# Miniprotein binders against q9h3h3: the designs that were tried, part 65

Target 1, 235 residues: q9h3h3
Amino acid sequence: EDGFTAEHLAAEAMAADMDPWLVFDARTTPATELDAWLAKYPPSQVTRYGDPGSPNSEPVGWIAVYGQGYSPNSGDVQGLQAAWEALQTSGRPITPGTLRQLAITHHVLSGKWLMHLAPGFKLDHAWAGIARAVVEGQLQVAKVSPRAKEGGRQVICVYTDDFTDRLGVLEADSAIRAAGIKCLLTYKPDVYTYLGIYRANRWHLCPTLYESRFQLGGSARGSRVLDRANNVELT

## First folded at step 5 (miniprotein)

Design y41
Fold by ESMFold2-Fast, scan of step 5:
Order: C-alpha cells, then sequence, then structure tokens
Structure y41 (fold): chain B 235 residues (1-235), chain A 84 residues (1-84)
C-alpha cells in the first residue's frame, strides 16, 4: 500500500537519516563484540520512535554496521540536485543514461542491494549474517531500518561504492548469498534516492538496475542476476 | 557548523509546511485517518526543528516552527474530535 506522495517519502528518509543511528563500527570496535551487539539490538525489536519496552527508549533512524575499510564518500549531492533541476527545466530528455552521467559528473556513485523482510526471526537472522560479512570484510557497509510504529516490512541495505562498477555489484551479491540470504534482492543507485525518483515516477524510469533471485542447486553463486535496464541475464 | 544546522532546520520547516497543507486537504476531502497519520509525522518534524532551533539559538527559526506547530495542533484538535 503506497498511499503517500514522493514528498512524504523524501521527508521520511530525511527524518530517518537525521535521527540517531545505532552503529557497530569495525574500524574502532573488536569483531568479538559483534554477537553481543546483535543480541542487544535485533532489528525486529528496535522501534523507530523509541519505546521503554523495546531495546531503545529514544528514536533510531537506522541500525548500521561499518566495515574495517569503510570510507564514506557521498560525492557532490548539492551539485547533483542543482544539475537535476537545470535538466528538468532544459526540456532535454530524462533517461537512465542522463541520470548516470549526472551521477558520474558529481561523483555520486554509491548504490545498494535492498531486501525487504517482515519483522521476526528471518529478518534478525538475515541481518546477523550480513553484519558478520561486513565485519569479516566480505561487504563494506550495511544498514537496516528499525520497526515502524504501525508495523510493516523492514529493509536491509547493503552498499557498494560504485553502481557503474558491474563487477563490484556482482561481488556484493555473491557475498550476500554466501551469508545465507535467499530472498529477492534489488539494486538501486543512491542517485535515484537523492533525486526523489521512486517507483511510479513521471519519467517512467526504473530506479532498480539489477535484480538477484536465489537459485537452488544450480549456480556456484547461488543466484541469477538480471540487468533490468538492458533486460539481460548476467548469471 | 551553525550554517549547516540552519539549513537543516529550514528544510525541516519546508517539508512540515508542505505536508501540513496536504494533511489539511486530506481532512477537507474526507480522509481523516490519513490526515491524522500525516499530521503525526508533521508534528514529529516540527519537534525536531524546534530542538535544533533551540540548540542553534535562532529565535526567528524557532518562531517559524512554533507558528507551524500551532497550526498543526489546530488540525489535530479537529481530527481528534471527529475520530474520537
Amino acid sequence: as target 1 above (235 residues)
Amino acid sequence: SPERIRKKIEMLLKWAEILLKDAEELFKEGDPEKAKELLEFVLYLLEMAIELAEKLGNEELLKRAEELIERAEELLRKLEELLK
């Protein structure tokens, strides 16, 4: 159920980013402390706005794990947004190619594999697997949404540095599958998020570049990856 | 940076105003449940803006946030009477 506009989704994303994050930072915290941290903050029980009955009494925007080699680089998001406004007023065609060029020009290259899971054991187990892969160096960084006040699915985001680096995107998929994840994965560049391009946008752009489906017993990778833009199977 | 905090407050106030207007329209169109859900989020954004404005010591931004919260509280009063 959608129900809300792109403006509401943008405001919710901003509010979550501005609220405190629960972070396990492997750059400064020994890996031996991860299991205790995961037990203290299971995402199915951490509440978005805080509850004395949950692990958190205060609002939490995201639960995140930073890898030992993690080095954040958001690029020039302000320049990207200004260029996007100029593109819209120019009358020039808005295509996946023009957005890709804007992202490259402004160095806004990060992207993420997304998985949506209902609150419960499967979500917590999936997050624990992803978090361990991050701390062990197979993935760079990941985050998971806390439980919404009204319930609903939660999202795990596994980031890569460069959405134009196909090999890097596929390597992240392999690491996710090696961590025991079997659900549908979709890959979205952060440029689409910063520009507020969500499902059902007026330009008919698909913000999902790749899809990964678990393949039982067939692939060495454990998945089939589809390039959504070119409609080509990569694995 | 005080300048960065100021811009965050301005952005929060901008979104609160847009969404408050949307909540007011939903109320007029006869969708009070959705109006209340959106209004609760507006109040959350305004609480965040007030906290940041107080930290910054910016009286003008604090006043703008307080004006929007008064408007939001008026709509909330109407919604609570209707939804009971």
Scores: ipSAE 0.068, ipTM 0.587, lowest interface PAE 6.2, mean pLDDT 85

Design y42
Fold by ESMFold2-Fast, scan of step 5:
Structure y42 (fold): chain B 235 residues (1-235), chain A 84 residues (1-84)
Amino acid sequence: as target 1 above (235 residues)
Amino acid sequence: SPERIRKKIEMLLKWAEILLKDAEELFKEGDPEKAKELLEFVLRLLELAIELAEKLGNEELLKRAEELIERAEELLRKLEELLK
């Protein structure tokens, strides 16, 4: 069932986070080196578990770009986990509102825009655009998954520091669109990731908070952003 | 923090046990290829748990990981016999 899928995805995400990352860190590396780094490590060619014929012979969990002003702040994840265990033991309802409150209480506020693309030129081009935006200061940090053994889609994650700050979330969407991205984007708060809430969860919660679709023409906006929880258009 | 590392190890071990059980069931249901794929992932989780437990110096967590590895190796032996 779907419960198994959620637990498998949580375990796989943790394994990826703990395996080595390929990182371009703009805090310590000149921006002029980015193009060569992107050419060396295109995400469609970097393999998850290594292959002598690919850019990597050893496992790679994530390929990431850190912006010059990036300062990691995951909040009090330890306190969040303890409160989550207490909530489950209490028998109280687990709802989007209670999760939001736990996240705010423990300052676990980061979130990410997600896009899923098949391995190939379009993925590599999209990643290059995002990476340039991060290094140029329009986005804070981003990562992309390596290629799985059986193919499948790869994911680009573009992070914001506060999922409750709608303006910040919308500004990140605008920067993604300005980088030339036109595919569907979905936004997920990291609190869902830390608590193991994926597509198939036993609490029947939708992990997607916002959705963005590209639009041409109209009133000077590049995208339509929907608040999935309240079913309200934000743009 | 040592406490954060401990919680990560506990989570890895919990998921390894759940997924190992699933791999054992797939083997019994006659899907050895899927069982092997899942078992390879379980072994990776256990490898990470052992590395962290050794760095943390926690003998209890290391022993728990070793017990799961023994169980995983038993399934691997059966899969190798069936798939040869």
Scores: ipSAE 0.014, ipTM 0.504, lowest interface PAE 6.7, mean pLDDT 84

Design y43
Fold by ESMFold2-Fast, scan of step 5:
Structure y43 (fold): chain B 235 residues (1-235), chain A 84 residues (1-84)
Amino acid sequence: as target 1 above (235 residues)
Amino acid sequence: SPERIRKKIEMLLKWAEILLKDAEELFKEGDPEKAKELLEFVLRLLEFAIELAEKLGNEELLKRAEELIERAEELLRKLEELLK
């Protein structure tokens, strides 16, 4: 689609953050209960605003799975945004490096691998694989959007705690592939979302840091990962 | 938590401000069609933030949202005149 699709999705994601979440929390729930929970709440059937005929009668913003070691840290987003205004008025160059430094200074380090799938069996199967990987400890945390009233693709977000830790980002990609996921993945640091970095941005920054494509027989990891900003192959 | 809801509304308002600034810059750079498209997203985002702030009963957040929507409406008037 259009370059403004990312902004629309970001606005909807913020709205979804405000509504109740359906959470499987491995910190307090035995792993043996996961399969029953996944069968009860398949993302293709959970409705965004509730429907007596669906698994939920009330609105659901996100369906999430927290790993046993998950410890959320959003950083200082308000301080980040204030510093962003100062950076723009300072005349200092706006580059991936300066944004990275800004994110580090304000501890806004989280990022996520994104995959977009149409409602249906493939989405539910992909989510189940990701959820199992989280509960088994190969991934830290993940969430998936519920089904929108007018349809469209749903998104699975697989988070890492530090986008500057390249090895950790690549390890998450490997775990996603090991879970059986074969679709295109893109990685976006949350700092880019908070600062409004999108396709048509005036600083000519790539809106995502990495792209992962499934590859048979090339890599033991099962994927080819490209650093989009520097146009460099990492695997 | 009401405090968590307050923080989320603040984040929504700050994101709207960033996008509004980008729309203003697109207008100045001679891309009014893109500016208008982005501004329409900003207006929808601000309407949602206002609805949440009203439900929360937070007068400060309502005032901040009203200031941003006034600024957005000013840009919209300029764009509509230019694209007429």
Scores: ipSAE 0.000, ipTM 0.247, lowest interface PAE 11.9, mean pLDDT 82

Design y44
Fold by ESMFold2-Fast, scan of step 5:
Structure y44 (fold): chain B 235 residues (1-235), chain A 84 residues (1-84)
Amino acid sequence: as target 1 above (235 residues)
Amino acid sequence: SPERIRKKIEMLLKWAEILLKDAEELFKEGDPEKAKELLEFVLRLLEWAIELAEKLGNEELLKRAEELIERAEELLRKLEELLK
């Protein structure tokens, strides 16, 4: 992993959210235009802060594809953060169960499957597969990070509406695998992202709820999914 | 809402202060290139904080952002002299 603290990672995440996004919005754009858009903005070539030699001259925080049914709902992030501060000052144990209850109470339910890939053909091919699955309706929404100045791996995030809906999370994993993705996937709820200064935290909380590994041949599903919190295989 | 904008400014200022201290330490430790990269990011956070504080009309938050940008600009001048 990078040598940044949790605070550095949270600041970088906020910066990316605040900078402009390149968006293919299937709610307003015909699906026939996707291939041209993907060719114009391959994530391995789009630079984080712009460059005359890249597709963008200005900063780009994220490259995203919105599905036809996409309806954003962040929940009550302000209430979540206030409750988190109160929990920390209360001296009560901070556990995955407590964070889950905070998320439910404040309707901060979204989560995402993450994959990390080096810049290049494999990243661009994986992103194209995910983007097509979103536009075709098998996934709801996805985004990919632009290429950082220092290099390193880029991340593809595939979102689901409700991290407490295990079936929905597993269906998204299946759709990712059907798109041809074979790399390691981890699932993390957005509640941990909104509290992101504690991602590498003093309570030793695992930030991922599920882990998906591609299984060749014998598996009808194409992957094995582990519940990280309970250390139980789900498939 | 104005309250949501205020909290966002406070978060930006908190992170800018922490990262500015880290950049100052990197400079003292003899890593000016990393200090400059981190400082450039700090300056971006402070620009956003100032823009939001001006729109909100909150003079206290604007003053806090201006104090941090002054510290950041002082370090930037030292780094530019050293790295040229």
Scores: ipSAE 0.006, ipTM 0.382, lowest interface PAE 9.3, mean pLDDT 83

Design y45
Fold by ESMFold2-Fast, scan of step 5:
Structure y45 (fold): chain B 235 residues (1-235), chain A 84 residues (1-84)
Amino acid sequence: as target 1 above (235 residues)
Amino acid sequence: SPERIRKKIEMLLKWAEILLKDAEELFKEGDPEKAKELLEFVLRLLEYAIELAEKLGNEELLKRAEELIERAEELLRKLEELLK
């Protein structure tokens, strides 16, 4: 169903990391310049491989906004991958808990809320809302994919620094909803990306930790959040 | 830095290998259109890996990428034959 699409998008994100990024960095750029930057680089018009008719003539892998307090930390990815290989050969059960332990041990703690939207005004409006929340300090960092040569949906990624901090993950969801986002959101820890967790059937793992659904008029939070791995509703 | 580039190449190669295996499985299971779409993406990942490995001067990573490309090109030939 959506497994192949999720795998394809994750792999495309990996390739996109290799190409240049268009970045609004609030650590070095005044917030007053954001609206002009958003108008210049709407994600529905920025092309993945460059086009004379688009805002970019050269390839763009990601369009990103860094918050004023943003401090990137990828952890020990090399140590994580070595430990993962050892775990697979050890005969120990591979579960969300063992992956969580590996991530904690190697300080690979970041994760992201994902939303997938078709190119157009809805995508551009959603991204503008997220970008403003980042610059205003309600979110730490976000990025959005450019328009692919093949077409298809684009992805907005909103990062949190620690996927084990449930409160922080939920507060990011609230900030996304407060920005006017109403589509389905899923949360994926970066450890799953580094370990290639996309074929859940192999180890009976859910490919995402959380799922958020918009709840019109029903909650002060604006959404219903489910812990998919443990099948527990977080309100 | 060279170390950051090396880790990036390793990540690309790992993803390419996993996705190439998926493309091979899709081909065997009778879904050649999806197999071809995935394989085209795999080839792109491998092209990036080769470019970076050449820039880094890492012969081992370059060799791994070239072996995966050879395997991918073999599947591509079978898919093109089947899809006409």
Scores: ipSAE 0.012, ipTM 0.350, lowest interface PAE 8.8, mean pLDDT 82

Design y46
Fold by OpenDDE base, second read of step 6:
Structure y46 (fold): chain B 235 residues (1-235), chain A 84 residues (1-84)
Amino acid sequence: as target 1 above (235 residues)
Amino acid sequence: SPERIRKKIEMLLKWAEILLKDAEELFKEGDPEKAKELLEFVLRLLEMAIRLAEKLGNEELLKRAEELIERAEELLRKLEELLK
């Protein structure tokens, strides 16, 4: 992971978004079929480019589960990108506040909790828990990256509709924890993804707004959520 | 929308061009294996761009993609010759 530039990561993300997805859509598929689908396409075995012996013969960008209440709304991504280019040309300072305002102006408000897990049983189990939570209506939509050739960590993304809605972000964290996930979670707005803001970006922006750490014996949520921009605990 | 497809193609071409330059630099730095891996990815991006450009019927974007493919394939041939 240390060898890829921000540009490489952005290009790979775009390529993955454009490649075919393996999707379980709870709006059209009975919930009773979820277990069979999970068994057919375990994330640890699904390969990015359809390697021999994998469940998929063709490239897969993402494995995803859509909940019954899922409605895709991407906002004005084109307008966002144009405004971003203009902002860069202006030489004005770029801050998290600037990105927030751009997101609001163009209605690009989606964000996601991220968890990184090594390929294997733990990943597949975590994904199964998340997928069930989505189908049961506790979460709206989630996706997981397929296995890469190098055996690197896979990422599970759990989406929320509005990264500016702190309550919605916290509710999703609670649902993830209720699904049995105890690892570190980070929250990233999609606007950061669309603008190519990844780790070690030239603007020195932290691409993560929130961090969730599991806490044994803690409050009903079972996690501590930190606002990284303000260094304030929200829970 | 056609405009959305056009923007996707432009973005693919932009990334392909940047990464192609990176592959050229890796080759110059003496890391042909990493350069080859990156070039294979560049070619995939360009193939996606071509498919979308054909669907859109945009000859300008198609031509640009073809030019980048030619450049990438030439570098790939050089790399393969060196690795052999």
Scores: ipSAE 0.464, ipTM 0.841, lowest interface PAE 1.0, mean pLDDT 89
Fold by ESMFold2-Fast, scan of step 5:
Structure y46 (fold): chain B 235 residues (1-235), chain A 84 residues (1-84)
Amino acid sequence: as target 1 above (235 residues)
Amino acid sequence: SPERIRKKIEMLLKWAEILLKDAEELFKEGDPEKAKELLEFVLRLLEMAIRLAEKLGNEELLKRAEELIERAEELLRKLEELLK
């Protein structure tokens, strides 16, 4: 909602994926080292392109924590991209259902809960909570964006392995809430990211599938989850 | 792996060209600060594309990146003169 085009947002996402990442990998690093790592690389201070006054002098695309059981599977992204190009050339309608079918056909199933926070203590505290949940096995993997030079909100992404598994998506929401997170969350399948579906997309598609809001004294789960595509409350 | 790298370079070059056109338009519309910010990002994308094209040994992709850099540097020269 920055006024950037969908192409600009897609290009920034690819650039971030290709630049170096700062990773705490619980598969090879003892959990006892996490607190020191979090203190060394608070996301509000790590800069996107490096700064002598920040923790990094070189570009950083993402700050990530991998859980002990993390096993990445991106599916057939090349096949997905080829099928997407063919679909656009065919003139057939581009809808959420069509994108879902492309994702399933090519096994591009991962997705993520997103939270956007301003740089500062609240962001760093939220990230620390998520990172501990990942290292303790309550979540599988997460990453947070570094601070951009123009400022603006940063994003924490908490991944699930299959966006079509509604129960798994809801379990991740519950684990995020249990970690003390109370801000708005939205869920986006990675297929949308690979195909450049953002807020300002040319097909006017909603870029997220689910929305989670914290409800003090509300539902038994402590959050209300809405299915954006069908406009149906799930909790 | 080489095919994946080629696809990434092509995507970087495609976006660099689109965003360079956007930066040129911002310059013409009288937004030089915004044009410079976008142009700096375009130059970052082109730097990535060059590093990958060199590793891949693909002369055609390297040439395409160099053509876009020439165009970007021309705009950068004009922007630096206006913003000095």
Scores: ipSAE 0.259, ipTM 0.697, lowest interface PAE 3.4, mean pLDDT 86

Design y47
Fold by ESMFold2-Fast, scan of step 5:
Structure y47 (fold): chain B 235 residues (1-235), chain A 84 residues (1-84)
Amino acid sequence: as target 1 above (235 residues)
Amino acid sequence: SPERIRKLIEFLLKWAEILLKDAEELFKEGDPEKAKRLLEFVLRLLEMAIELAEKLGNEELLKRAEELIERAEELLRKLEELLK
C-alpha cells in the first residue's frame, strides 16, 4: 500500500475523518438542490489537499451525503483504542470474535459497503446514483473519497448503523443494487478501519465481513451476498 | 509524495497532543490504568511520526515529535510509579 503500513493507513483514514468534509445534508437542505451540488463537487475533480484548478483550494477529507433520518453515532473510539492496546499487550488471541466484543463494548457498531472505482465518469455517475438513493431515503448515509494527487482508485462508502444486524446490511446491499451499481462490493465494520485491519494486517484477519457480487438472471435478488467469516451464502 | 507524508505527520502530532490531554484527564479522575494504556497508544503514534519525519528529512517535524515523546514519557513515568 504505497509503502504505508496498516497503522499508517489507519492514521491517514483518521486524518481524513478530521479534515473538513463537503456535505449535502438532507436534514436541512431541500432535495431539489442535490443535482447542482453534485455538479459542483464531482469526486473525480475534488482534490484531497486542495489544488488550483480543482473545486477546492483547501483540504477535503470526504464528500458526504446525509439522509433525512441520519443520526450519527461513532461510539467510544478513544475507549476502543485504549482497549485495543491492552488486548495486544495481554497476549490473548486476536480474532474476529475478540474484535466484535471490543466493538460491542465500546458501541463502535457502524459499518459500510465499499466500492473502489478509478477517477472518471463511472465514479461520478455511481456516486450520483448513491447520493440520490440517500436523499430519497433508500440509504442512510454515504461518502466518497477525494482524488489523490498521484492517482489511484477512489472509494465510495455506504454506511449501516450496526454491522451485527445482518438484515440491515442486506437491505443496504439491495438499495445499492437498485441504484444501478453492478461492481463488486465488500462490507467492512468501522472497528476494523479504526484498528488498521487492511489486506496485509499483522493478525491475518480477513479485512471484510461480507462480499456482494452482481448476478444476472437466476435470483430474485440482483446480487449474491457471502458471509466471509462463516463461509455462508446469504442470498 | 512528500506533501502527503508531511500532512500525515502534522495530523499524527495533532492527534497525539489531543490524546495526551485525554490521558491527563484520566490521571486526574483516578483511572491511571486507562491513562497508561492510552498513553502507550500516544507513544506509538509519535513513533510513526518520527519514522515518517526522518524519511521526509524534515528536522522541524522531527523535533516536534521528539518534544512530544519526552512529555508523554514523563507522564508515563508518573503513571508507572502510581501503578506499582
Scores: ipSAE 0.014, ipTM 0.275, lowest interface PAE 7.5, mean pLDDT 81

Design y48
Fold by ESMFold2-Fast, scan of step 5:
Structure y48 (fold): chain B 235 residues (1-235), chain A 84 residues (1-84)
Amino acid sequence: as target 1 above (235 residues)
Amino acid sequence: SPERIRKMIEWLLKWAEILLKDAEELFKEGDPEKAKKLLEFVLRLLEMAIRLAEKLGNEELLKRAEELIERAEELLRKLEELLK
């Protein structure tokens, strides 16, 4: 992410999506095999482009766990991209509201909670917790980036079906916290990823809709969630 | 569908060309390590575009991809000589 523009990040995302993935698919694989799979492919050791010293000799775009009930629906991404080009040409203001409407019109509704962690034990432990929650049915699907050549933080993505469904987004946050995760989480709708909305984008949009911080206190939920788009505390 | 594949190739070629220009500029401005990292992504995108264009049998898209990969390979040669 450091030193890359939004264009570079969009291309990285596309390349990762098209390269092979290491997948634990709970729809077809017994849950009892998960611990061995996690030990074989710790994210801190799996390299993006493969090397002799890592678990992989070939490129890996993502390491993913699919829940038993997982049924992917990406919507009409091509229609979304065409509408986006038309919107930019129209001169109409680019706002969170206009992007939300584009996403709804084209049924590109999925989104994800993001956590960024340095390569090492903490990353691998966090991923194992998330993976177990997916296989046990508390979360639907998750993925983690492999280690880049120059290091840097890796990202765990925990998906929900519909970013406009606040309750579903908050339920996923609660399940992440129940899995023992205490780091900062941010929520990004996939529409922003497909349209290249990252930090320092040219439209000055916040690249995430929600922020979750671990907390102790009166909240039984275990986290404080802020709606970044509306500047409203949700919990 | 063939139309879906065609649009995917067009997207891959569009972004590969933008990133290749960025990599060429980074090389000229004295940042060969960042140029090489970016070029590795460009080459991945172009390899995929070529495979899809061959599968689709679209001669025009295949030629565009081949032109970009030749340009990328020229930059790669320069970077390998400089970073060795």
Scores: ipSAE 0.012, ipTM 0.389, lowest interface PAE 8.4, mean pLDDT 83

Design y49
Fold by ESMFold2-Fast, scan of step 5:
Structure y49 (fold): chain B 235 residues (1-235), chain A 84 residues (1-84)
Amino acid sequence: as target 1 above (235 residues)
Amino acid sequence: SPERIRKLIEYLLKWAEILLKLAEELFKEGDPEKAKRLLEFVLRLLELAIELAEKLGNEELLKRAEELIERAEELLRKLEELLK
């Protein structure tokens, strides 16, 4: 159907990254100011393109919180894109392994746990919990999308430094659960985002590497993590 | 919405322009094969921008996309000559 294609989703992601961000940076701002900042910019009320009735009059691409130890490293994204073009032009098979190799070669290693929530109290509450975990040092960095004019769910992204480091990915999941988050989480490497690997992509690749479901009971309190690509339980 | 599509086109064009500048720099620095591959990606971004601008009926955005595609094609011709 006429709707958002993989190319449209990739372009929208680029647009959000290039628009101004509302940032709480714990590297330069006292932690005591976080609660006031969260109250001023609840993600359910911040609009994507600005509105007189919202906290923002100008466009906002993302609302983000940087941890005190956060050191951004996006790698060579431009080199990654050039190599991706070469791969497509070569006629070689496009597989998860090939994309992983491109990511490693160009040091585009970051990835993120994603949670999708409808605008409202639950979204704002979940974001506040994540933001506090970032400022307190249990997580490195996170961002949440602003409210779109057409409505729909908003996304919270919680980043890890290296998607190939399974232990680090699982530790982030545990910290998200410890922050009180109980909804479904999926994990996506940033290389997939930069290359436009979304649902219904033309290479039929699974757009996420892991999923996490909250589970309570016995010694299994916490989460169940599945490797989606290989259909293997990790926890 | 038309406003959302307009903003999406504007950002496609901004990203294409940034990558086109990088391709021009790679050409000057003596990496023509990497420049050509990046430029082919730029052309695909511009094709999407043109499709969306036509559907939106926005002549200004369509003209901007066409100007960038012409500039990209000029660089592509130079790169293809060099790589022969």
Scores: ipSAE 0.000, ipTM 0.217, lowest interface PAE 11.3, mean pLDDT 80

Design y5
Fold by ESMFold2-Fast, scan of step 5:
Structure y5 (fold): chain B 235 residues (1-235), chain A 84 residues (1-84)
Amino acid sequence: as target 1 above (235 residues)
Amino acid sequence: SPERIRLKIEMLLKWAEILLKDAEELFKEGDPEKAKELLEFVLRLLEMAIELAEKLGNEELLKRAEELIERAEELLRKLEELLK
């Protein structure tokens, strides 16, 4: 979207993961403190590399909320990377099915619903809704990117444990919608992120597995979910 | 672990070199503003690599990062002269 190469996007993702995070951890912090924390760190104002005029003077990679039951499991990312290198060297076809197999073999199963919003009130409002849903137990964990220097769109990521568990992925979508979110959502497995599968990748893979669109009219509380991998409408 | 830190440094250095070449090309193509933005990011990657290499105590990786920083700083000086 920003005209970056796959290498640039991968480098930015790693740098963000390595930089400090601003975290509200519901496992150790009372839920009553969330509103004050959200007011202190609105994502539209938190800057990626720090600014004396912003809420942060030092770099921030991500702003995150951890639910009470959150238990991270990244799987064997090192083994995944080694297997990926071998696969590329082998000449075997690189498809959604092949990547799914690698992810399962190395237990790299987590994934996330993504929403991209411009810096401003709508972003901050959406993030607050997601954060409250996480603290209330409707979602497990979420994070939002800080504001970049050039003012591109920011991303909210809402994680699920297992991208192969369709029901779990759909339940997360329902919880996002119940939190008042109406924008377009796309679902990306973390294996794609670790392997650098972004828009305009050389294997011509769709970088996301699912797409969710807000449902209008008498069914306003739901959404329409499309399975991009199988080209079938789920709802 | 030391091995995981080493792999992170190697990846940071690999991307820094690729993106530095991209920044040099943008400069040559007459896009100094984009070249500078990309170069600032490259310098950040190299700063992270140096910090990790120092913690690891790996002189070879530290030296590689310092060589890339010298190259990046030379491009930065050219961009600063051209811009303003």
Scores: ipSAE 0.209, ipTM 0.687, lowest interface PAE 4.1, mean pLDDT 85

